# Designs tried in a protein design chat: VH-VL binders against q9h9l3. Part 217

Target 1, 176 residues: q9h9l3
Amino acid sequence: PRKMVAIDCEMVGTGPKGHVSSLARCSIVNYNGDVLYDEYILPPCHIVDYRTRWSGIRKQHMVNATPFKIARGQILKILTGKIVVGHAIHNDFKALQYFHPKSLTRDTSHIPPLNRKADCPENATMSLKHLTKKLLNRDIQVGKSGHSSVEDAQATMELYKLVEVEWEEHLARNPP

## First folded at step 10 (VH-VL)

Design Q56 (framework fv_amlenetug)
Fold by ESMFold2-Fast, scan of step 10:
Structure Q56 (fold): chain C 176 residues (1-176), chain A 120 residues (1-120), chain B 108 residues (1-108)
Amino acid sequence: as target 1 above (176 residues)
Amino acid sequence: EVQLLESGGGLVQTGGSLRLSCAASGFTFSSYSMTWVRQAPGKGLEWVSSISYSGEYTDYADSVKGRFTISRDNSQNTLYLQMNSLRAEDTAVYYCAKVRYYGSGSFDYWGQGTLVTVSS
Amino acid sequence: EIVLTQSPGTLSLSPGERATLSCRASQSVSDNYLAWYQQKPGQAPRLLIYGASTRATGIPDRFSGSGSGTDFTLTISRLEPEDFAVYYCQQYYSSPLTFGQGTKVEIK
């Protein structure tokens, strides 16, 4: 199917010493980068560590946040049946407690042609920030106040578009 | 049908106290964040306070912080606003509103409002 | 705090005409966390638009929202008699949540 979305999630620390990563924000954009979903999400467990430097999440965002169960239902309705693009996307799916078909999943941290265009080793796992700077000449995840999951999802979609034709042909010949 | 019904408004003197209630029906009250928004006579809307679905997280406008307390009773489907140390500037119609999920922080359903008049 | 300034304060139009209402923010409202409400005399506000451009359930398609950053617009393409009311924009990007001062759309 040609219907494609990009996703990026932010997690906070719950459980003992904040070691469990729980979903606290999710952004989904369409092929053109328009926002389809962007919500703060309140985990069912007490937040021990907001991880604000990376997540951008603060206590104030939790007041009107969507409960996890409701958010998960909304997100899954958007993802089901679509090609879903993400960066290190297994972390997002884990936080959503969701399994998306491998044949419809595109992970920009594991696309050899994309690394090649960035003059990076094909089998290395490069950060979204590095690939975006190298290939799109755009600085994302700037500063110490946290990342924007909207910005990250948009960058991820644009990165995938650089290799879409080549990678889709590769997948057609080498199904996952 | 979603319904929100405010009560508890009335006339009080400066320095007095009032407790507003909002009875909710037609939706799973315990699953939604709730808010109070007020409107002074002939003026615009002003956000007052919000509370998470569980009651664990609350937020307040600076003008009411320390004087007002938002709370909820999920077993009774009721939202409360305890107003202390009332000032003439607190005179307004107080609306109870339900947060919309998708667009969280916008309000999809509102009560009819209850008038609070604070005089000297 | 993000201050929202609506203009014009009053818009006098006839049924059938297009209404264009402006909402300007003192700081960027990131991620399009902006809503529009309609309020008629003696009634509670009614949600029209959220996410800057998404119509709420049951809202007629003559209502549309647009804009991003600091400049937002509510457009009513063809005014019906029931559309004469006060309109408020609201940001929900940062605490405290704030509303604009309102634009009154009245019959000419």
Scores: ipSAE 0.630, ipTM 0.854, lowest interface PAE 1.5, mean pLDDT 92

Design Q57 (framework fv_amlenetug)
Fold by ESMFold2-Fast, scan of step 10:
Structure Q57 (fold): chain C 176 residues (1-176), chain A 120 residues (1-120), chain B 108 residues (1-108)
Amino acid sequence: as target 1 above (176 residues)
Amino acid sequence: EVQLLESGGGLVQTGGSLRLSCAASGFTFSNYAMTWVRQAPGKGLEWVSSISYSGEYTYYADSVKGRFTISRDNSQNTLYLQMNSLRAEDTAVYYCAKVRYYGSGSFDYWGQGTLVTVSS
Amino acid sequence: EIVLTQSPGTLSLSPGERATLSCRASQSVSDNYLAWYQQKPGQAPRLLIYGASTRATGIPDRFSGSGSGTDFTLTISRLEPEDFAVYYCQQYYSSPLTFGQGTKVEIK
């Protein structure tokens, strides 16, 4: 009955020397990888560092961007009550200033069976790029023009599907 | 009931100036980015300029950069385009358009347009 | 800048027929940041599709969008009399925002 979605956010630098990470793009996909949400988001604070090499965000994307408060409301309506999959998802939730229940959260950077399948130490935090290459034989985040949060969200959902049955059974026996 | 009504178009000589206005109603104007798109007689659509919801960020097509200035007055729900140093190739119907939330850069509502004719 | 090339320039069909309109980009339009608009004579454009395949509010299901990368398609499964118009694709992946030159769908 509970629907599942995957999320990936891009952040830009705000605050002193651009050290604060502020939400500037959010992509959400459904179980089949179809896009449910994908918007550039304008932070309420002045952008100091676009971090374009990683975020893919440029000044022109901010011209037509949705205000943070409005985007946050739209995103939370999509996430509330659903199982939300992400990679290092605590960063996304922090940027959204949002608490999602641990029982409904799935973080592909902290699923031991996924690391085992990739021949990686169970307690290590592996990058999305590495896990996707090793387990799906697919290259993501290629080039120097920045990452696609849609591509990252889709990859994250596909990675979770590889261990979904096993991990859901584990969570049923060991509730968080 | 969303409405966008353009005004200020007309006949102007090359090198002259015009200011276009777009009066918005039926939605919270201050929450949305706005854009101007033009269409020369018998030709296709050309993006001209966009402005963020706050007015802090603006962007322009290379063909109008340095000559046109986009601005907005959120207290009056009005979008403006100040057009200076007008050229014959600026002759077009100018549309005011609202940026959609989902899919930044797509335009969900358009005004009926205002004709700008530039001649010598 | 990303140049969008639409084909055919003119498509002559009868009501009830299927229309297939193409939009090709000079560079990859990542994340499916592509929209389709309909424009009737003397009227402003109307948004049909955004995100390459998502129908805008109020748009009939006979309109569908597909494609990715450099090749995108708008399909009208069964033409109604009101569908005879000019159609434009638009990318919003890369600045400057660009439109295709349009495809006119006209009565045979």
Scores: ipSAE 0.007, ipTM 0.630, lowest interface PAE 8.7, mean pLDDT 89

Design Q58 (framework fv_amlenetug)
Fold by OpenDDE, second read of step 11:
Structure Q58 (fold): chain C 176 residues (1-176), chain A 120 residues (1-120), chain B 108 residues (1-108)
Amino acid sequence: as target 1 above (176 residues)
Amino acid sequence: EVQLLESGGGLVQTGGSLRLSCAASGFTFSNYAMTWVRQAPGKGLEWVSSISYSGEYTEYADSVKGRFTISRDNSQNTLYLQMNSLRAEDTAVYYCAKVRYYGSGSFDYWGQGTLVTVSS
Amino acid sequence: EIVLTQSPGTLSLSPGERATLSCRASQSVSDNYLAWYQQKPGQAPRLLIYGASTRATGIPDRFSGSGSGTDFTLTISRLEPEDFAVYYCQQYYSSPLTFGQGTKVEIK
């Protein structure tokens, strides 16, 4: 079996009116929740909106932040060949300007058995916070400091583990 | 081998100015944030200022805001600290330090420091 | 700012003994953005630990870091003669970057 990692990214707004989502932090954890990667990342373009309320990113974090190109290389090195678990992970990959193989991608926002377990509609898109509370009895993304990508990545991994066996079997029978 | 060499320290009167330099070698200077940390005689370490890899972002300790300016010349692999309106409490060994490759905000390489003495 | 308070101020031990150094933060240091440095007299500081628990390159395994939130610990499992120095913790979660006041590990 392939090694599995979970990823969560925080984005800031760049471009006109800050509508472009640019990677500003990335966290990667292994199957056990150990942090493999956690860095603030400096976008190549000027930040217009830090989106601090959600991202937790502040200007001060950008002073020592890793340049995007370098960070991207580091992250891709970690992800290559692994099953990558994330929540609404298409946003993370878009921010990374990277496309992981679909067959090796697991998006916890699109796993019907996970929603079913949480007493949610199978085809609904539920938030990571909601699923984490319902299934893990854990509060994440609490407070005014914004999100913790490490915490979110860990929660994502734990959620996936709840349905891993069933979902992997499903995918084996129904490859994307 | 990574090397950081500070220069520009010396004796200066209160209200005076100094410009510190840090010559970097042994790594791709332009890829890393840099920082100044100072240490008063017999005292602990105090963060002074940091600058991003491109120089676009800078941060300062409150104690030096408005008086000190951090800058860099990536073409010359050199970090600078312009110190104006110097005070007695600015007396310290000033270290140039490289931000670590992973985990921004920690410093994996340090120079040997340059002494700045501010007298009345 | 996040104030880091180290304890004890001075730790007197003999070679071969275990050293335990504490660093307490005035508020939570999120994601364990905590580093430890060693400084010997007349020398620049040397990075020992980053991310609260990861040893820097070339650092012996007798050095270990642990902790989260507001409480962090540096442990030297068996003191070597060269380990007698001043140790500083430093947070880099938020600006301004701050250091602890240091713990001196001296020979008994």
Scores: ipSAE 0.145, ipTM 0.729, lowest interface PAE 2.2, mean pLDDT 93
Fold by ESMFold2-Fast, scan of step 10:
Structure Q58 (fold): chain C 176 residues (1-176), chain A 120 residues (1-120), chain B 108 residues (1-108)
Amino acid sequence: as target 1 above (176 residues)
Amino acid sequence: EVQLLESGGGLVQTGGSLRLSCAASGFTFSNYAMTWVRQAPGKGLEWVSSISYSGEYTEYADSVKGRFTISRDNSQNTLYLQMNSLRAEDTAVYYCAKVRYYGSGSFDYWGQGTLVTVSS
Amino acid sequence: EIVLTQSPGTLSLSPGERATLSCRASQSVSDNYLAWYQQKPGQAPRLLIYGASTRATGIPDRFSGSGSGTDFTLTISRLEPEDFAVYYCQQYYSSPLTFGQGTKVEIK
């Protein structure tokens, strides 16, 4: 498990009407939940919509933020060659403009045994907040001030660990 | 090696103006956010203002908002602080500091400081 | 704004002793966005710790940081003569950036 990390990214709106999702924060934790990376990231394009209710990003966070190109390089060095766990992780990889091999990707929003343990339909896309409450008896993403990507990454790793043995065996028999 | 050198401090009357400069060398200045921190004689550290790597985003302490302007010239590796409407309580050593990566918002390199004395 | 309160104001110790410095925040400093600095008379501050517990480059291992939430600690395991200085904590979680008032570590 030392070659496994969990990631969660926060995006802000750039481009026309703020509908383009651009990376503005990234958190990466190791198997035990220790933080390996956590930085605010300044998009190369003008921010139109901070999406603060969900992202937790405010204009103040942009002042000391790491430039996107530099942050991307730092993040990719951590992710390369590792099993990367995330929730709806395609959105994070898109914001990073990065392709991670499917064989090394674990998406907790699409793991049928995890939904089953939460008494949810196996093919439903359940929110991280719902799965964390049901399976870990923990409330995350509380309030209207935005989400902590560190908290989300930690919860995502703990959720995956609940099904890790079963799911890794499934993937070994049914390679993606 | 990383070096930050402040200049422009001196004695000024209340209501006057001063412009501080910070010459940076030994790192890619245009890739890092920069900050000004001040320290009144015999007192602690007080954050004054910060500026993003591009200069697009700036922040100010409430005590200096509307009177001070932070700016940068990435082509000359220089950070500035324009201080207007100076008050006696602005008397302090002003430090230029570099924001670090991996802990952005903390400051890994500081200049020697430049003393600003505001009197009547 | 987050107010940082450092205690004690002055810590009088002898070389070889352990120093424990506290920094308490008025509200939670989430994600361990806390740094520690050392300042000697007539000199600029020097970064010791960032991320609450990560030692900055070149800082001796006798310096360690710990804590989370509202309670943070800087420990110097065995004071050397050059360690007698003023120490400041700083949060970079919430705007405006704030520093504690400082703890002076002086020779007994």
Scores: ipSAE 0.748, ipTM 0.895, lowest interface PAE 1.0, mean pLDDT 93

Design Q59 (framework fv_amlenetug)
Fold by ESMFold2-Fast, scan of step 10:
Structure Q59 (fold): chain C 176 residues (1-176), chain A 120 residues (1-120), chain B 108 residues (1-108)
Amino acid sequence: as target 1 above (176 residues)
Amino acid sequence: EVQLLESGGGLVQTGGSLRLSCAASGFTFSNYAMTWVRQAPGKGLEWVSSISYSGEYTNYADSVKGRFTISRDNSQNTLYLQMNSLRAEDTAVYYCAKVRYYGSGSFDYWGQGTLVTVSS
Amino acid sequence: EIVLTQSPGTLSLSPGERATLSCRASQSVSDNYLAWYQQKPGQAPRLLIYGASTRATGIPDRFSGSGSGTDFTLTISRLEPEDFAVYYCQQYYSSPLTFGQGTKVEIK
């Protein structure tokens, strides 16, 4: 496999009225979609709002969850030096309290050729669910029980592979 | 090396109480979730209870809810299982196990086990 | 709760043979949250596989896990004398955590 991975994180609400988004699950897959990392993560602060409809996180997942400090170290070791693909990936990096080089970051919510293939405006931010249905003919995030970050990371990698050659050429001509 | 050592098992009468301890060494105990798994003589494995690294979150098998209490003392690197209202069906070897992060919910290290025999 | 059913209950084989152990879940074990353990008489269980297919540290290549959803398999490609033991599958997708009833691999 190439030195490229895809990531998707789930966040829960902590702090006053659950307004702070804290990392509660992270999944990382390789180029072929094989899972390299998938762990529930226990935030250092008390969870006020599980946001279960979107996160898929429930209180039961917290019992065996990896402490944030340990999970962060494991995740960063996997990401460092690799091309990291994600959807609205700035939210994932913020939850990880991590800065990844822009030259090695690929955000499928901001790749104009991908939107063009989906018959969407190039400057619009389309959801992962919409792009996956339109371009891969696959339904993800089905139902109301929350998202699977593994499923989302796998879909994100497959979406990027549709435009990889074109987008890497664009980035070579227009370095970030 | 990682070591988990259970103690507190023994013979107890039905309706009685026992407190099991698991002394941990060779790793940073306060960073890991811990679990109790039991095995009745000649039978398979049965999960009993788990506790988060901080002690804030716990869960229990339905068969022991309201009777057993899992707890931990991170300053002493010790896991506990307080067993009340014991029944003959609680007779088993009780294992202390460490949760493996990077595969949470699987158990990478186990103690030798301590036998609890509940007399009829 | 998710019930795990292992088959066969007993597998009688000779050293050098391939062992294939099945674990079937009563409902889908999403994200491959399934582990396999080996237990020898008088000993604590030993973790072999987690995440359905990832070998634990120190586990020989002859052990492999596969499957997804409701059907999982543990394969031992060429049985060594020390591999005759009881094997348990375990799901960690939903509470309560559950184990299969075990498959005993014994010498024919």
Scores: ipSAE 0.619, ipTM 0.853, lowest interface PAE 1.7, mean pLDDT 92

Design Q6 (framework fv_amlenetug)
Fold by ESMFold2-Fast, scan of step 10:
Structure Q6 (fold): chain C 176 residues (1-176), chain A 120 residues (1-120), chain B 108 residues (1-108)
Amino acid sequence: as target 1 above (176 residues)
Amino acid sequence: EVQLLESGGGLVQTGGSLRLSCAASGFTFSNYAMTWVRQAPGKGLEWVSSISYSGEYTDYADSVKGRFTISRDNSQNTLYLQMNSLRAEDTAVYYCAKVRYYGSGSFDYWGQGTLVTVSS
Amino acid sequence: EIVLTQSPGTLSLSPGERATLSCRASQSVSDNYLAWYQQKPGQAPRLLIYGASTRATGIPDRFSGSGSGTDFTLTISRLEPEDFAVYYCQQYHSSPLTFGQGTKVEIK
């Protein structure tokens, strides 16, 4: 029925002591894992902490980056009306300053059948790296140069596909 | 339609200085990163420098670091390249180019270029 | 610094023939951050392909890009007279941004 996409965002630290998470990269892939969007994004506030170990973002990426207001419009145009899959996706939506309907949101960090398949407690919040290794036998986020949001979005979509039929049936019977 | 017009090129002596300008029209200049790319006579393309939409972030090729300064005036829709301590190896046509959205870091519109000749 | 090496240096072909141009990177160009440009004598470069395989607006479908990692290809399926030009690949994965040395497509 509805088109489905997966999203993963990278954030940098802005504000006092770099404690505010601001959007600095966003990747969106379609159901088959093809890239629909992948841009570095320049926050409106001064970057205090690049968080490079995890984000993969360096000052050089900000030079050609798309302004936040423009990127937000582009991203929201892609997400609107679609089922959006992500991992701990509330962080991505917060960074986008965007509300996506719960009925069209799928968070792979909060899908009990997915944790069950990974032999993890159903209500635990497991990392994307752990679930991907356990269920897809793939290592993501390897090394210390930061994460690829494209790789993360692709892994997230594949994880959701493992439980898609079961979880969509559950949601149809138990609407959020 | 998008138009980029470079100016300021000419003959300069080694060790001299020159400032290039690029006048932009047909798009919202203040929303896009901009770049300078050069091409020596009979040679290929070489990226020189880029600047963010706000002017806050800049980057340079190693060959020009410390000698060239990229800047912009968003109120006048103009990009600049201040070139100091010029060398014979800086002789090239200098192109102003607009960074695109979707594939940021590739360049969708280019000016016609301005020739800089550095002689001894 | 990622060095891009294009081959061949010169392609001598006739109109109607297929052109295949190679671009090899010294390091992986992750996320397919690779573009192709066309340049005619006395003119500025023109963007053809970005993201390794996406055609820029207004570019004819006879132009296609493919490849990933370190090996990229630009293909022109049936050469038109206006396609005889120099072609450059460019990576925008890491700073400094770099171009290949170019491949000249010339009339046989």
Scores: ipSAE 0.698, ipTM 0.884, lowest interface PAE 1.3, mean pLDDT 92

